# Designs tried in a protein design chat: VHH binders against LysM domain-containing GPI-anchored protein 2 (LYM2). Part 42

Target 1, 295 residues: LysM domain-containing GPI-anchored protein 2 (LYM2), of Arabidopsis thaliana (Mouse-ear cress) (o23006)
Amino acid sequence: QMTGNFNCSGSTSTCQSLVGYSSKNATTLRNIQTLFAVKNLRSILGANNLPLNTSRDQRVNPNQVVRVPIHCSCSNGTGVSNRDIEYTIKKDDILSFVATEIFGGLVTYEKISEVNKIPDPNKIEIGQKFWIPLPCSCDKLNGEDVVHYAHVVKLGSSLGEIAAQFGTDNTTLAQLNGIIGDSQLLADKPLDVPLKACSSSVRKDSLDAPLLLSNNSYVFTANNCVKCTCDALKNWTLSCQSSSEIKPSNWQTCPPFSQCDGALLNASCRQPRDCVYAGYSNQTIFTTASPACPD
Short names: E, the ipSAE of ESMFold2; O, the ipSAE of OpenDDE; V2, 0.75 times the mean of E and O plus 0.25 times the DockQ between their complexes.

## First folded at step 18 (VHH; framework vhh_7zox_3)

Design f4 (from y3 with S99N; at its last look DockQ between E and O 0.90; V2 from the best seeds 0.74)
Fold by ESMFold2, look of step 18:
Structure f4 (fold): chain B 295 residues (1-295), chain A 119 residues (1-119)
Amino acid sequence: as target 1 above (295 residues)
Amino acid sequence: DVQLVESGGGLVQPGGSLRLSCVASGFTFSDYWMGWVRQAPGKGLEWVSDIYSGGSTDYADSVKGRFAISRDNAKNTLYLQMNRLKPEDTAVYYCAKGNDEWVSPFDYAGQGTQVTVSS
């Protein structure tokens, strides 16, 4: 009952989030890309740390989980995916089949019916398009940035098993979802799993703020001119470098990183400081000296 | 190159109304969802509203019922009707273009137009 509340009431009302998709039948990355309206395959590749040259026709085995990134919006204290994810009703579809079989249990037919204001869920027509409201959240956890991941619970799972799998602990996982023990886990329903995010120097006035990546993932930002990677082995610090691997999306050419003042990098701080990615504007890619100078 | 040019900002008293406009060029406007984000003094960017090509809309809780987003695809123009304005709505308002990548909902914004709500 408590599984998958996906509270979303913090000051950040939109963000990136993740869902874990699997199907009982073999499928392909192409089919998953189409199902979730993901415009560029590289978004799925980055979320799963797959090489950029991975084929769209790469087989996904039955019950294999693929992480799918989604845009999340908070409304009335809960998070759902943006309206860009739609499903077109096909011959012989019923909403319960769409929810459980096609979308892997990530949504319920009741929720689909509710957000689409469907008068009678038993009287749907071929060709109708419905928004698919995937669960998500943008909230911090105990003041820390996290990437919220919608994990569909397997029958027989325990909180301990899930916590170990995702690098968190039982207490954190239980508190986030408002449950105490394994008897409250609902099989085949999503659970809000807080993935640790790499620390970032991205400014709050950048369009990619907050730039949140979990371990073992990458993303392209700043109009495809910057590639960012999160690696726990690099002290959980987001690593962002200029990239020419992908054509710029809104710029003719990629602008250079702004210069950090060499004097600021060598100030009387006890820690060495680097010039790191700090976000972008319409005409420039920002950098800043990091870390801040402690006393 | 993509361009987004906002207009319609100004100084208004609490309870007043303003209508913002945004003229877009350099991309196929009708292919992209569009939106408004705002930046209050000393704050980061705050999502306000978005609108999809088919006309579906969504709003931040703080503006729901007071603001109305609309678009005219034939004129490549996005609008934001702001009613019952409050001092808390004071910000630079940016017209924003939808992102094909997942890293953020928008990947380009205009230069912004200032809205100031003050007695």
Scores: ipSAE 0.665, ipTM 0.864, lowest interface PAE 1.3, mean pLDDT 88
Fold by OpenDDE, look of step 18:
Structure f4 (fold): chain B 295 residues (1-295), chain A 119 residues (1-119)
Amino acid sequence: as target 1 above (295 residues)
Amino acid sequence: DVQLVESGGGLVQPGGSLRLSCVASGFTFSDYWMGWVRQAPGKGLEWVSDIYSGGSTDYADSVKGRFAISRDNAKNTLYLQMNRLKPEDTAVYYCAKGNDEWVSPFDYAGQGTQVTVSS
């Protein structure tokens, strides 16, 4: 396994993943948005649990980590970001610099060279566009949904520290990354960190399946008609609500939530189960009975 | 309103070929990446292929070398050439529009077209 590659061999071929971007220099959310080809700023805002009214010009301090959402695709056992993330070579750019400094170590120049079939990494020209293959994964962890987060390892850090920071354990991290221990932990390289995801009732036939959301984040789905939030304090259950905060995309107006099946709502619970978001189609927002009985 | 209308599906024998088309309307087609997803009986949606605004393409492992995605921006049309079809390719194929939000690669899909590969 090449350094920096995340394993992606599960049944899910595409999903959402996160990368932790840190710049050595001050930057802005706008710049980050552009760099990672994030179409809508609110995607970054959601990933970082920032208010929607956050300015695009908000300063990001040096070494401040911003979680950037990416679309992940699995191929040949490895997950990489979609080909929509491209970098245009600028004057005086060096491919290694692009990898280590511009993209904060989330990718190597070797990987960039490989996927773009660059004959000589030292012979790049201004104006050339290269696909940036960021590491990601769609694999479940022990049968549970997780959001894979590419964490760039800081010098002097340990698996234990990283695990504690992100709410996992060092054994899991080691296994997930195919390393034995701290001795094989490489600084300034991305580490696959599994973030626990909120449970979701989204159907497999929904366009937003799987809906993976980590703690303290939010997303807009169903063409911006539904806002989902993940809060560990709410039993790691995805909370999805109808939203009018954003203009609907693709639809003129937001369709109403479908009615839940009454039989499902009353089954095996003292009180009717809650009706929860279950995905959407081109014309309908689906609902289903919550798997949990209300207290 | 966004519309995606698929066509070109049908019944073919193993090893056969089909060409799917998708006509898009209601948005600036050229600004979006597009793709194909499919749903086989009893299964969820499976990603098949993407084509980005710049023309780059990507494919699921299961279809690499057999399927080719393309687009005609002047006609607002997405295509999927499917060669060497296999029974396991049997599914409803959906044309899908790229998502501007962080939640999924696609945010809108057409009604779908049935592809059946059977001897």
Scores: ipSAE 0.714, ipTM 0.875, lowest interface PAE 0.8, mean pLDDT 93
ESMFold2 (binder alone), look of step 18: mean pLDDT 83; pTM 0.844

Design f5 (from y3 with S53R; at its last look DockQ between E and O 0.91; V2 from the best seeds 0.78)
Fold by OpenDDE, look of step 18:
Structure f5 (fold): chain B 295 residues (1-295), chain A 119 residues (1-119)
Amino acid sequence: as target 1 above (295 residues)
Amino acid sequence: DVQLVESGGGLVQPGGSLRLSCVASGFTFSDYWMGWVRQAPGKGLEWVSDIYRGGSTDYADSVKGRFAISRDNAKNTLYLQMNRLKPEDTAVYYCAKGSDEWVSPFDYAGQGTQVTVSS
């Protein structure tokens, strides 16, 4: 495994992932949005559980970490951000600087050079556009869905500390990253951290499958007609509701939820199961019976 | 409303070729990356290929070297050239629009076109 590469060897070839961006200088959510080619600010807001009315001009302090959502694509056992994330070389830019400072160590200049087939990384020109291959993964962890989060390791950090911070364990981190322990933990490099995801009932044929949402985050799906939230306190179950907070995309109006597929009454449940979001296709929002029994 | 209309599917023998087309409307085509996904019988949606605004492309491992995605922004049309087709390529192929949200790579797909590879 190459330094900075996340493994992506599972059956899922594309998915949602997160990167932890930290700038040495003060910046804004707008700047971050632009840097990572995030179409809508609310994607960043959702990833950080910030209110929708959060200003795009909101100051982000130096060294403050902002979770940035990215689309992950898997190829040849490695996951990278999609090719929509590009950086245009500016005056006095150095590729290593772009990697370490502009993108906060989430990528190396070597990787940038590799994927863009740059003959000489020291001979870049103003105006050149380079794909930024951010590390990500779509792999399940022990059969469970997780959101892979690229955490840039701070100097002096340990696997134990990082594991504790993100609710995992040393062994998992070590294995996931192909390292044996702290001795191989590299500062200022991205570490693959699996964030537990809320369970969902999204169908495999849904465009938003798999719907991966980590704790204390929200996302708009089904063309902004559905808002899903993940809260560990709610049994790590994805909560998806119809939403009118945002104008629908692709649709003029939000279609109604379909009738629940399957039996709501289960012999094992005292009460009928709830209808839950199960994905969408074209002009249909799907529902299904919740796998859990209501209280 | 966004519309994506696929065409070009059909029945072909193994080793054969097909060219899929997708005509887009209802949005600024050139502002979005586009892609193809497919659904084989009994399976979920599988990503096939992407083409980005700048023209860069990406492919699933299963189709690399065989499929070629392209776009004509002037015609609002997405293409998928499929060569050396295999039985395992049998699926409904969907044209898909790049997502504006952190939900999935694509947020809208067409009705699909059936591709069947069989001897």
Scores: ipSAE 0.848, ipTM 0.931, lowest interface PAE 0.6, mean pLDDT 93
Fold by ESMFold2, look of step 18:
Structure f5 (fold): chain B 295 residues (1-295), chain A 119 residues (1-119)
Amino acid sequence: as target 1 above (295 residues)
Amino acid sequence: DVQLVESGGGLVQPGGSLRLSCVASGFTFSDYWMGWVRQAPGKGLEWVSDIYRGGSTDYADSVKGRFAISRDNAKNTLYLQMNRLKPEDTAVYYCAKGSDEWVSPFDYAGQGTQVTVSS
């Protein structure tokens, strides 16, 4: 059944995930950034493949969906957004309104009350701050990395329509969400949708591992020194290159990419190989030859 | 530049305790959540614990009840108290800074301190 929780019981305990946010009222990217405590607007821009120069005051129409990236933590078999996402109670708020109208149905008032240990959800006061536990997952699907996307189901939707929209299938959606078919699909509730991720060559010891991007998105990594994009039309392979578009976040200057071994690039594999981004340390941007020689 | 300098690792018997410290510089420490990640031999990075700006904490299931993360914002220092250590806790432990970007939870880690739990 659609409990509002996503399963998160695999070996990966933290990751990046996505939620699909919409509001019944017009809003702006600035308001969405504030609501989800997103540090830099470019994180929302990249998740929606918008130009870096997009205004923070750009209008978001009623019911328009904006993908918002979140940090996910898995514990006790479920995934929730980390405690950085908080909401401050305003005049006339009640928890059910916050859950359904402010957060677009991504979370229930029961879940907000539970994780915040609120003794009486009817006794909340202006200025109280509550952690908003958005649903997410870090689990692999059939041994493969995916980007878990919280999709709020529209009234009258079918699993087939959702599967077609997001490039997956009915059986996968049903199994992932613990339902058998459309009769258990609940409107205005989040559904765990596994978005295919571009393949990546990042090392397991990199802070950005496993570096998962879904189609038609970009991200800055390696302290803003590397821009990575995912495009299904480019064989679902993550494309990463050095960037000076954004000031480095933890470094004074971007370190140079490491050199690929020329012998590995020129090895007689059956496929051509390129020198690609492989992650970073606090002083070095790593590269490797890719693809691996499969034989 | 951001710097994170870990200390306090060492060799310890199973059941023993260690206290790790991490001194931070080059950023406003109190504005960021902080955490510990570890790397066992031959493995990737494994998340251990977070502490958020408001002082709330989270732990990986494998360390809950045995490890305690804390911070002292006045000293720009992060701590990890590790009790009832097991051989499976053997790893290099890294202090990690909360990310400015969504691509990962942490975007900077120190050089690490070795913890070895053996009989």
Scores: ipSAE 0.636, ipTM 0.837, lowest interface PAE 1.4, mean pLDDT 89
ESMFold2 (binder alone), look of step 18: mean pLDDT 83; pTM 0.847

Design f6 (from j3 with Y106F; at its last look DockQ between E and O 0.83; V2 from the best seeds 0.73)
Fold by ESMFold2, look of step 18:
Parts: sequence; C-alpha cells; structure tokens
Structure f6 (fold): chain B 295 residues (1-295), chain A 119 residues (1-119)
Amino acid sequence: as target 1 above (295 residues)
Amino acid sequence: DVQLVESGGGLVQPGGSLRLSCVASGFTFSDYWMGWVRQAPGKGLEWVSDIYRGGSTDYADSVKGRFAISRDNAKNTLYLQMNRLKPEDTAVYYCAKANDEYVSPFDYAGQGTQVTVSS
C-alpha cells in the first residue's frame, strides 16, 4: 500500500476517524467547522481537548494543527470520509488548489476527481459541489481497536519523530502505511497514524459501540447525557459520567441510569469493581460492574 | 421528541422479499442522512445501509445487490427493500437517525421490526 491511501479492508466498514488540519494562513475554528461541515463546534473542541466555552472566532495560527473528527466509510480496501463533506467551487478555484491549500493536503485533486466522476478536472465551474474524500480507516491494529488519524507529513519529518509524537513506533507506522523507511515518507501527504484508544465497557448492541476515544479528548454520547474522556494517565480507561452541560439531542430529558448489572463488592469476586457506563438504547442508559470477575 | 417507527417485518421463506418502512417525526427529516441497522439473536448491532441527503447510498457487503434503501422526504419515510432474503438476514431491523456528534454514525433508533427468514 502507499502513503496517503489508507488501507481499510477489515470487517468493520464504518467508524469514527480523525484528520489533522492546518492552513498556511491564519484562520478560525468557525472556518474549520464550516469547511468540514461539522454541525456542532463542540465536536472539534472535544477532539482537541478544548473547553466547551471556546469561541468560534478563536484564532488558529498558520500551520497550527486542529484535529477534526470525520465519519469513515470503507469500500474496495480503502477508507474515505462519508459523503456529507462537500465543497462548493468558488471564483478562481482549481481542484489542485482546493486539495492542497483549502484542505491542507489531506486529499489530492486526483482523488476528488475520481470519487466525483469528474470527466475533465480542468473544466469545473463556480457553484459545483464536490464530495471531499478525506482519508481514514476502520481497521484494527494487531487485533486491537485504534483511532486512525490522518497526519499530514511535514517536510523533514522522520517516522521515528512521528511515532514519538503520537505514542506509537517506527515499525508499526511503516508496516501500516506499506513503506520500509523514511525515504518513502512523502512530505505534505497524509500518513495513517494509529492512536491508542481508551478501553471501554460499552455493549456491542449500543449505538455508540465500540466507542473509541484517543488520549486527551472528550466526547458526548447517549444523546448528550453522558460525557466520556480518555486520559492516558488514568491507565487508558475511558471515564464516562452523567452530564447536564448540554441539552439532550433526541430525548426530552436524560433517562435514569439502570442499577449496575453486577456486584460491586463482597461477591465471590475477589477484586473491587466500579459501576461504569455500558452504552445506551432508546430510553435506557446502561451500566455494568467492571472489571468482570475472573473464573 | 424524536420518533422512528418501523414496520413491514414478518416471516418469509428463503428467496422471498420484504419492504420495511420507517416513519419519522420530531425533527426535520430532510436535513439528516438516515440508515438501517440490524441485530441478529445474541449479536450486537450490524450496519446495513445508509442514504444521504443528496440521494446517494451505501450498503454493507453482506446485503449489497439484494437490498435497496430509499427515502420519501415529503412523507418523512425511510424504506428498505429486501430481496433474495437468506436465513442469515433474520434479525430485528432498526431505522436510525444520523448523529450530529462524531462518537457514532447514529444517535437514535426506533423500536425495530422483526424479520424472520425460514422454511
């Protein structure tokens, strides 16, 4: 496989993924939110561990990286963002400028042309709308769920530097991206970086399963009634708590939590257990005792 | 106050067809992409299909070529035409609404409709 062409051939075909966006010019969180069609700014805030009261007009410096969450869809062995990210062609745009300058090198004009079936990429017109196929993956790494992060490689980077920055190793990055060393590392192109995810007790039948969250981020789930955080310093265990910080999205009020499914103490289980978030369904927020008792 | 009400399930023989419907209320239906997920006995949720606001569609490999998703925005209704049904398609089928958050694709699902494929 080549750098910039994210492999997505496992059994999971949809997931949450991340891209690293930067611009050569100063911009704002509002402009990034609009560019990626993110409905609520808090989705970007959570991916970057920023306070909920952060202004939409907060300045983003030139070359500053902002993580943007995307919905990933996998087909024919590769992953791209699903079809809800579009760009409307403006005066003086050409596809190569849109790919490199507007979208920070996260996509190529060839890929935009391919997925939109553009007959002639040099004959685009103001007002045309194109799906922007951001790179992503839903594949497990060594049997483990990870958060795939599209990192645009800076000129002069090494695999070792990128691995250290993101908490992985040189061999893993090289193998995941189908390269053998730094000589194949392409500046200004996305690299698939596997971010470790916090462990979760979410049930497989929950709408938010498998709930993957990388270090130093937060997300709202269960119709905004639960806030989950991932902190490497908490032994990579997802921390989820009831929240009233934002209005429920699909419910009138947040449902009560169930009784914990298992004993917390003083059972035949010889280890302490906590009552933890386990997902949700229509009217119910589930909990379970964790960790499971050994046999 | 979101509601999604599925219907059209039932018992069919292998090779048969069913058409599922889902009536939506409590939100602006045309503003959201929609999907179907299913749950077989003893298993978790499995994604089946999506339909986006512009009318484009995606399908899980296990149903591609056999199922067709569609929508009627004037009636706030989502459909799933299921053809050449197999015993492996036996599940509760849920209509699902797109999530405004990025923790998952969907944030609300209906009560479901049972589809049973057996001879």
Scores: ipSAE 0.664, ipTM 0.833, lowest interface PAE 1.1, mean pLDDT 88
Fold by OpenDDE, look of step 18:
Structure f6 (fold): chain B 295 residues (1-295), chain A 119 residues (1-119)
Amino acid sequence: as target 1 above (295 residues)
Amino acid sequence: DVQLVESGGGLVQPGGSLRLSCVASGFTFSDYWMGWVRQAPGKGLEWVSDIYRGGSTDYADSVKGRFAISRDNAKNTLYLQMNRLKPEDTAVYYCAKANDEYVSPFDYAGQGTQVTVSS
């Protein structure tokens, strides 16, 4: 496995992933949004469980990690961010600096050079635009959906520490990253960390399938008509509710939730099962009976 | 309202070719990267190809070298040239608009066009 590459087998060719961005210098959410070509700030806010009214000008301290969502595409066994993330070379930029400092070590200049077919990484010009291939994955872990998170390894850290921090284990991290142990853990390089995702009832034919959300995060789906939250304290189950917090996209108005398909009454449940979000199509928001019995 | 209208699907023999078109309306077409997804019987949505605002393209491994995505921003039209079609390419093909939210790659798709590859 090449340094900086995350494995992506291709079972799921596209998905959402996360990267942990940390700047050596103070910055703002706006700057981060721009750097990673995030259309809406709320995507970053959701990934970090920040209120919607959070200012774009909110200061981000040096070395503070901000989770940034990215669109992931799998090709040839490797996952990378889509080609919409580009960086324009500025005066005095050095490609290695762009990789290590501007993008906080989430990518290497070698990888940038490779994917952009740069003949000489030392001969870049002001105004050139380069695709930034951030590492990501859409692979399931042991058959379970996870959110892949690119964690830039800090000097002196261990797999054990990282595993503990993110609620996984050493073996999983090692295997996922194709390393045997701490001896092969490289500082200032991205590590693929699988974050447990909340379970969802989203249909396979839904545009937002699979809906992957890690703990303590929220997203707006169904053209912003539905807000989903993931909280481990709520049995790792997505909570999706109709929302009017933001203007619908693609639709003039939010359609009502469809009637639940199937029987809500289950003989094994004391109470009828809840109707839960199951995805959406062009003009329909789907619902289904919750797999769990209500309390 | 956003609209995506696909056309060009049909029945072809293995090894044949089709060209799909998608006409977009209701949004600034040039501001979005676009893509194609497909759904085979009994399967979920599968990503096929993307074309970004700058014109760069990406393809699923299963279609690389056979399919070509393109766009005409002046016509608000997305295309998918499909060559050397295989039975496994049989699916409903959907034109899709990039999602402004990081929930999924696409947030809107057309009604789809049926592509059937059969001898």
Scores: ipSAE 0.729, ipTM 0.873, lowest interface PAE 0.8, mean pLDDT 93
ESMFold2 (binder alone), look of step 18: mean pLDDT 81; pTM 0.833

Design f7 (from j2 with D31N Y106F; at its last look DockQ between E and O 0.91; V2 from the best seeds 0.78)
Fold by OpenDDE, look of step 18:
Structure f7 (fold): chain B 295 residues (1-295), chain A 119 residues (1-119)
Amino acid sequence: as target 1 above (295 residues)
Amino acid sequence: DVQLVESGGGLVQPGGSLRLSCVASGFTFSNYWMGWVRQAPGKGLEWVSDIYRGGSTDYADSVKGRFAISRDNAKNTLYLQMNRLKPEDTAVYYCAKANDEWVSPFDYAGQGTQVTVSS
């Protein structure tokens, strides 16, 4: 396994993933957005639980980590960001510098060279565009949905420390990354960290399936007609609500939520189940009965 | 309103070929990468292929070497050439537009075209 590769078994071929980007120099959310080809700043804002009115010009301090959402694709057992993330070579760029400094160690120049079939990494030219294969995964962890987060390991850190930071355990991290322990933990390399995701009732035939959100994040789905939030304090259940905070995409107006499919009344529940977001198709927003009994 | 209209599906024997087309409207086609997804009976949506703005392509492992995605920006049309079709390729195939939001790769899909591979 190549350094920096995340395993992706292929059970789910595409999904959402996150990378932790940190720059040695001060930068802005705008710059980060551009660098990672994030179409809408809200995606970054949501991943970091920042208000929607956050400025694009907001300063990001050196070494400050920003979670950047990426689209993950699985191929040949490995997950990589889709080919929409490209970097154009600038004057005086060195491929190794691009990998380590510009992309904060989330990728290696070797991997960039490999996927772009660059004959000589030292012979790159200004204006060349290269696909940046950021590491990601769509694998479930022990049958549970997780958001894979590429964490660039800091020098002197340990699996235990990282596990504690992200709410997992050493064994899980080690196994997920195919390492036996701290002795194999490499600094300035990305580590696959599984972030627990909120449970979702999104249908498998929905365009936003699987809908994976980690704690303290939000996304707009159903063409921006639905806002979903993940909060561990709410029993790790995805909360999706109709939203008018942003203009709908693809639709002129947001359609209403459909009637709940299935019986809401459950003999096992004191009260009827809630209708929850279940995905969307074309011009329909689906709902279903919540699997949990209301309080 | 965004519209994606698929065509070209049908019944073919194993080993046969089909060419799917998708005509896009309601958005600037050339500004978006596009893709194909499919849904087999009893299964969820499966990603098949992507074509990006620059023309680069990507494929699911299950279709690599057999399927070819292409686009004609002048015609706002997406294509999927499917060769050496297998029974397991039987599905409704959907043309899909890239999402401007992170939540999913695609935010809009057509009504789909049925592809059936059977002897």
Scores: ipSAE 0.768, ipTM 0.890, lowest interface PAE 0.7, mean pLDDT 93
Fold by ESMFold2, look of step 18:
Structure f7 (fold): chain B 295 residues (1-295), chain A 119 residues (1-119)
Amino acid sequence: as target 1 above (295 residues)
Amino acid sequence: DVQLVESGGGLVQPGGSLRLSCVASGFTFSNYWMGWVRQAPGKGLEWVSDIYRGGSTDYADSVKGRFAISRDNAKNTLYLQMNRLKPEDTAVYYCAKANDEWVSPFDYAGQGTQVTVSS
């Protein structure tokens, strides 16, 4: 019922993932924010590399794709969005309409029925709330970190066209999705697309680990005290700096970046090293010397 | 100021049980989904369980069927009932608050409580 199963069977059981949302009718960023239960619009802005001051009422044209970040959880070999994304049944809704028209084909009514244990998808009541299980994955691809992106396949697309659009290749895309070729692509259904992630020095014990950000996007982390960007022009290296653009979310004040050990920065290596963001914990923002010294 | 204070850890034999508690303050507890993460010695953080505002729950495969997360919004308290404990459950367990940003599922964790499972 989906082109890919969004396999999620590796060692990582939670992560951040992306879905590509579009609607056949014009909408707004506000409506998309509400539909996906995104608390702060800037999460959508960052995923789409939009200015921080972009209006919630900015029009989204018909069929325009907006990337929506989601929290992914893996269970029994597949990934789905966390249960915070719910839809309340309105007058004249049927589950197939909700899946295809409201959620842009990112889910099927069968999957909605399955995870909500709906006995008869034709017998739903106004006001019922259903969890919307968006597809996602936390798996590495060939040992590399990627940002999994749920791409709703356009009728007549080929794996080659999709691979070119997203900077991957036909073989990788086919293998990831467990298909052999274009005949198995299902129009209007999600395909698992691996987006290259910027490399990060974030510690494994940081709440934002692993910090996976695809090209042309930004995030605020460390309680809004750090802004990170991913830019292919920076050798696919995550660029993070302290920020006062946004009020700290859980902290009274933003702590300073810790100082890097001068011996680490000056270690004999093949290339110069910088003091870079390494995550946070308990009112402390960590740093480390990067890149690592090679063998 | 946001605070999460974990308690209830300790030393327990394999097959035993523990109940962890986490008292929250400094934010509207009922507005946030919550979770537990753990850190075994020398390892990074490992997700354990989530509980959402509506009361639905989710679990890592490694703990499914053995652990039960719950919350009491009137007491601003999160719980983790851990049954049939195994040596591989040995870790510091952290109570964690949902992130308002997408960069990670949680943006704040307490100081943790040590759980040690050994014979």
Scores: ipSAE 0.710, ipTM 0.880, lowest interface PAE 1.1, mean pLDDT 89
ESMFold2 (binder alone), look of step 18: mean pLDDT 82; pTM 0.837

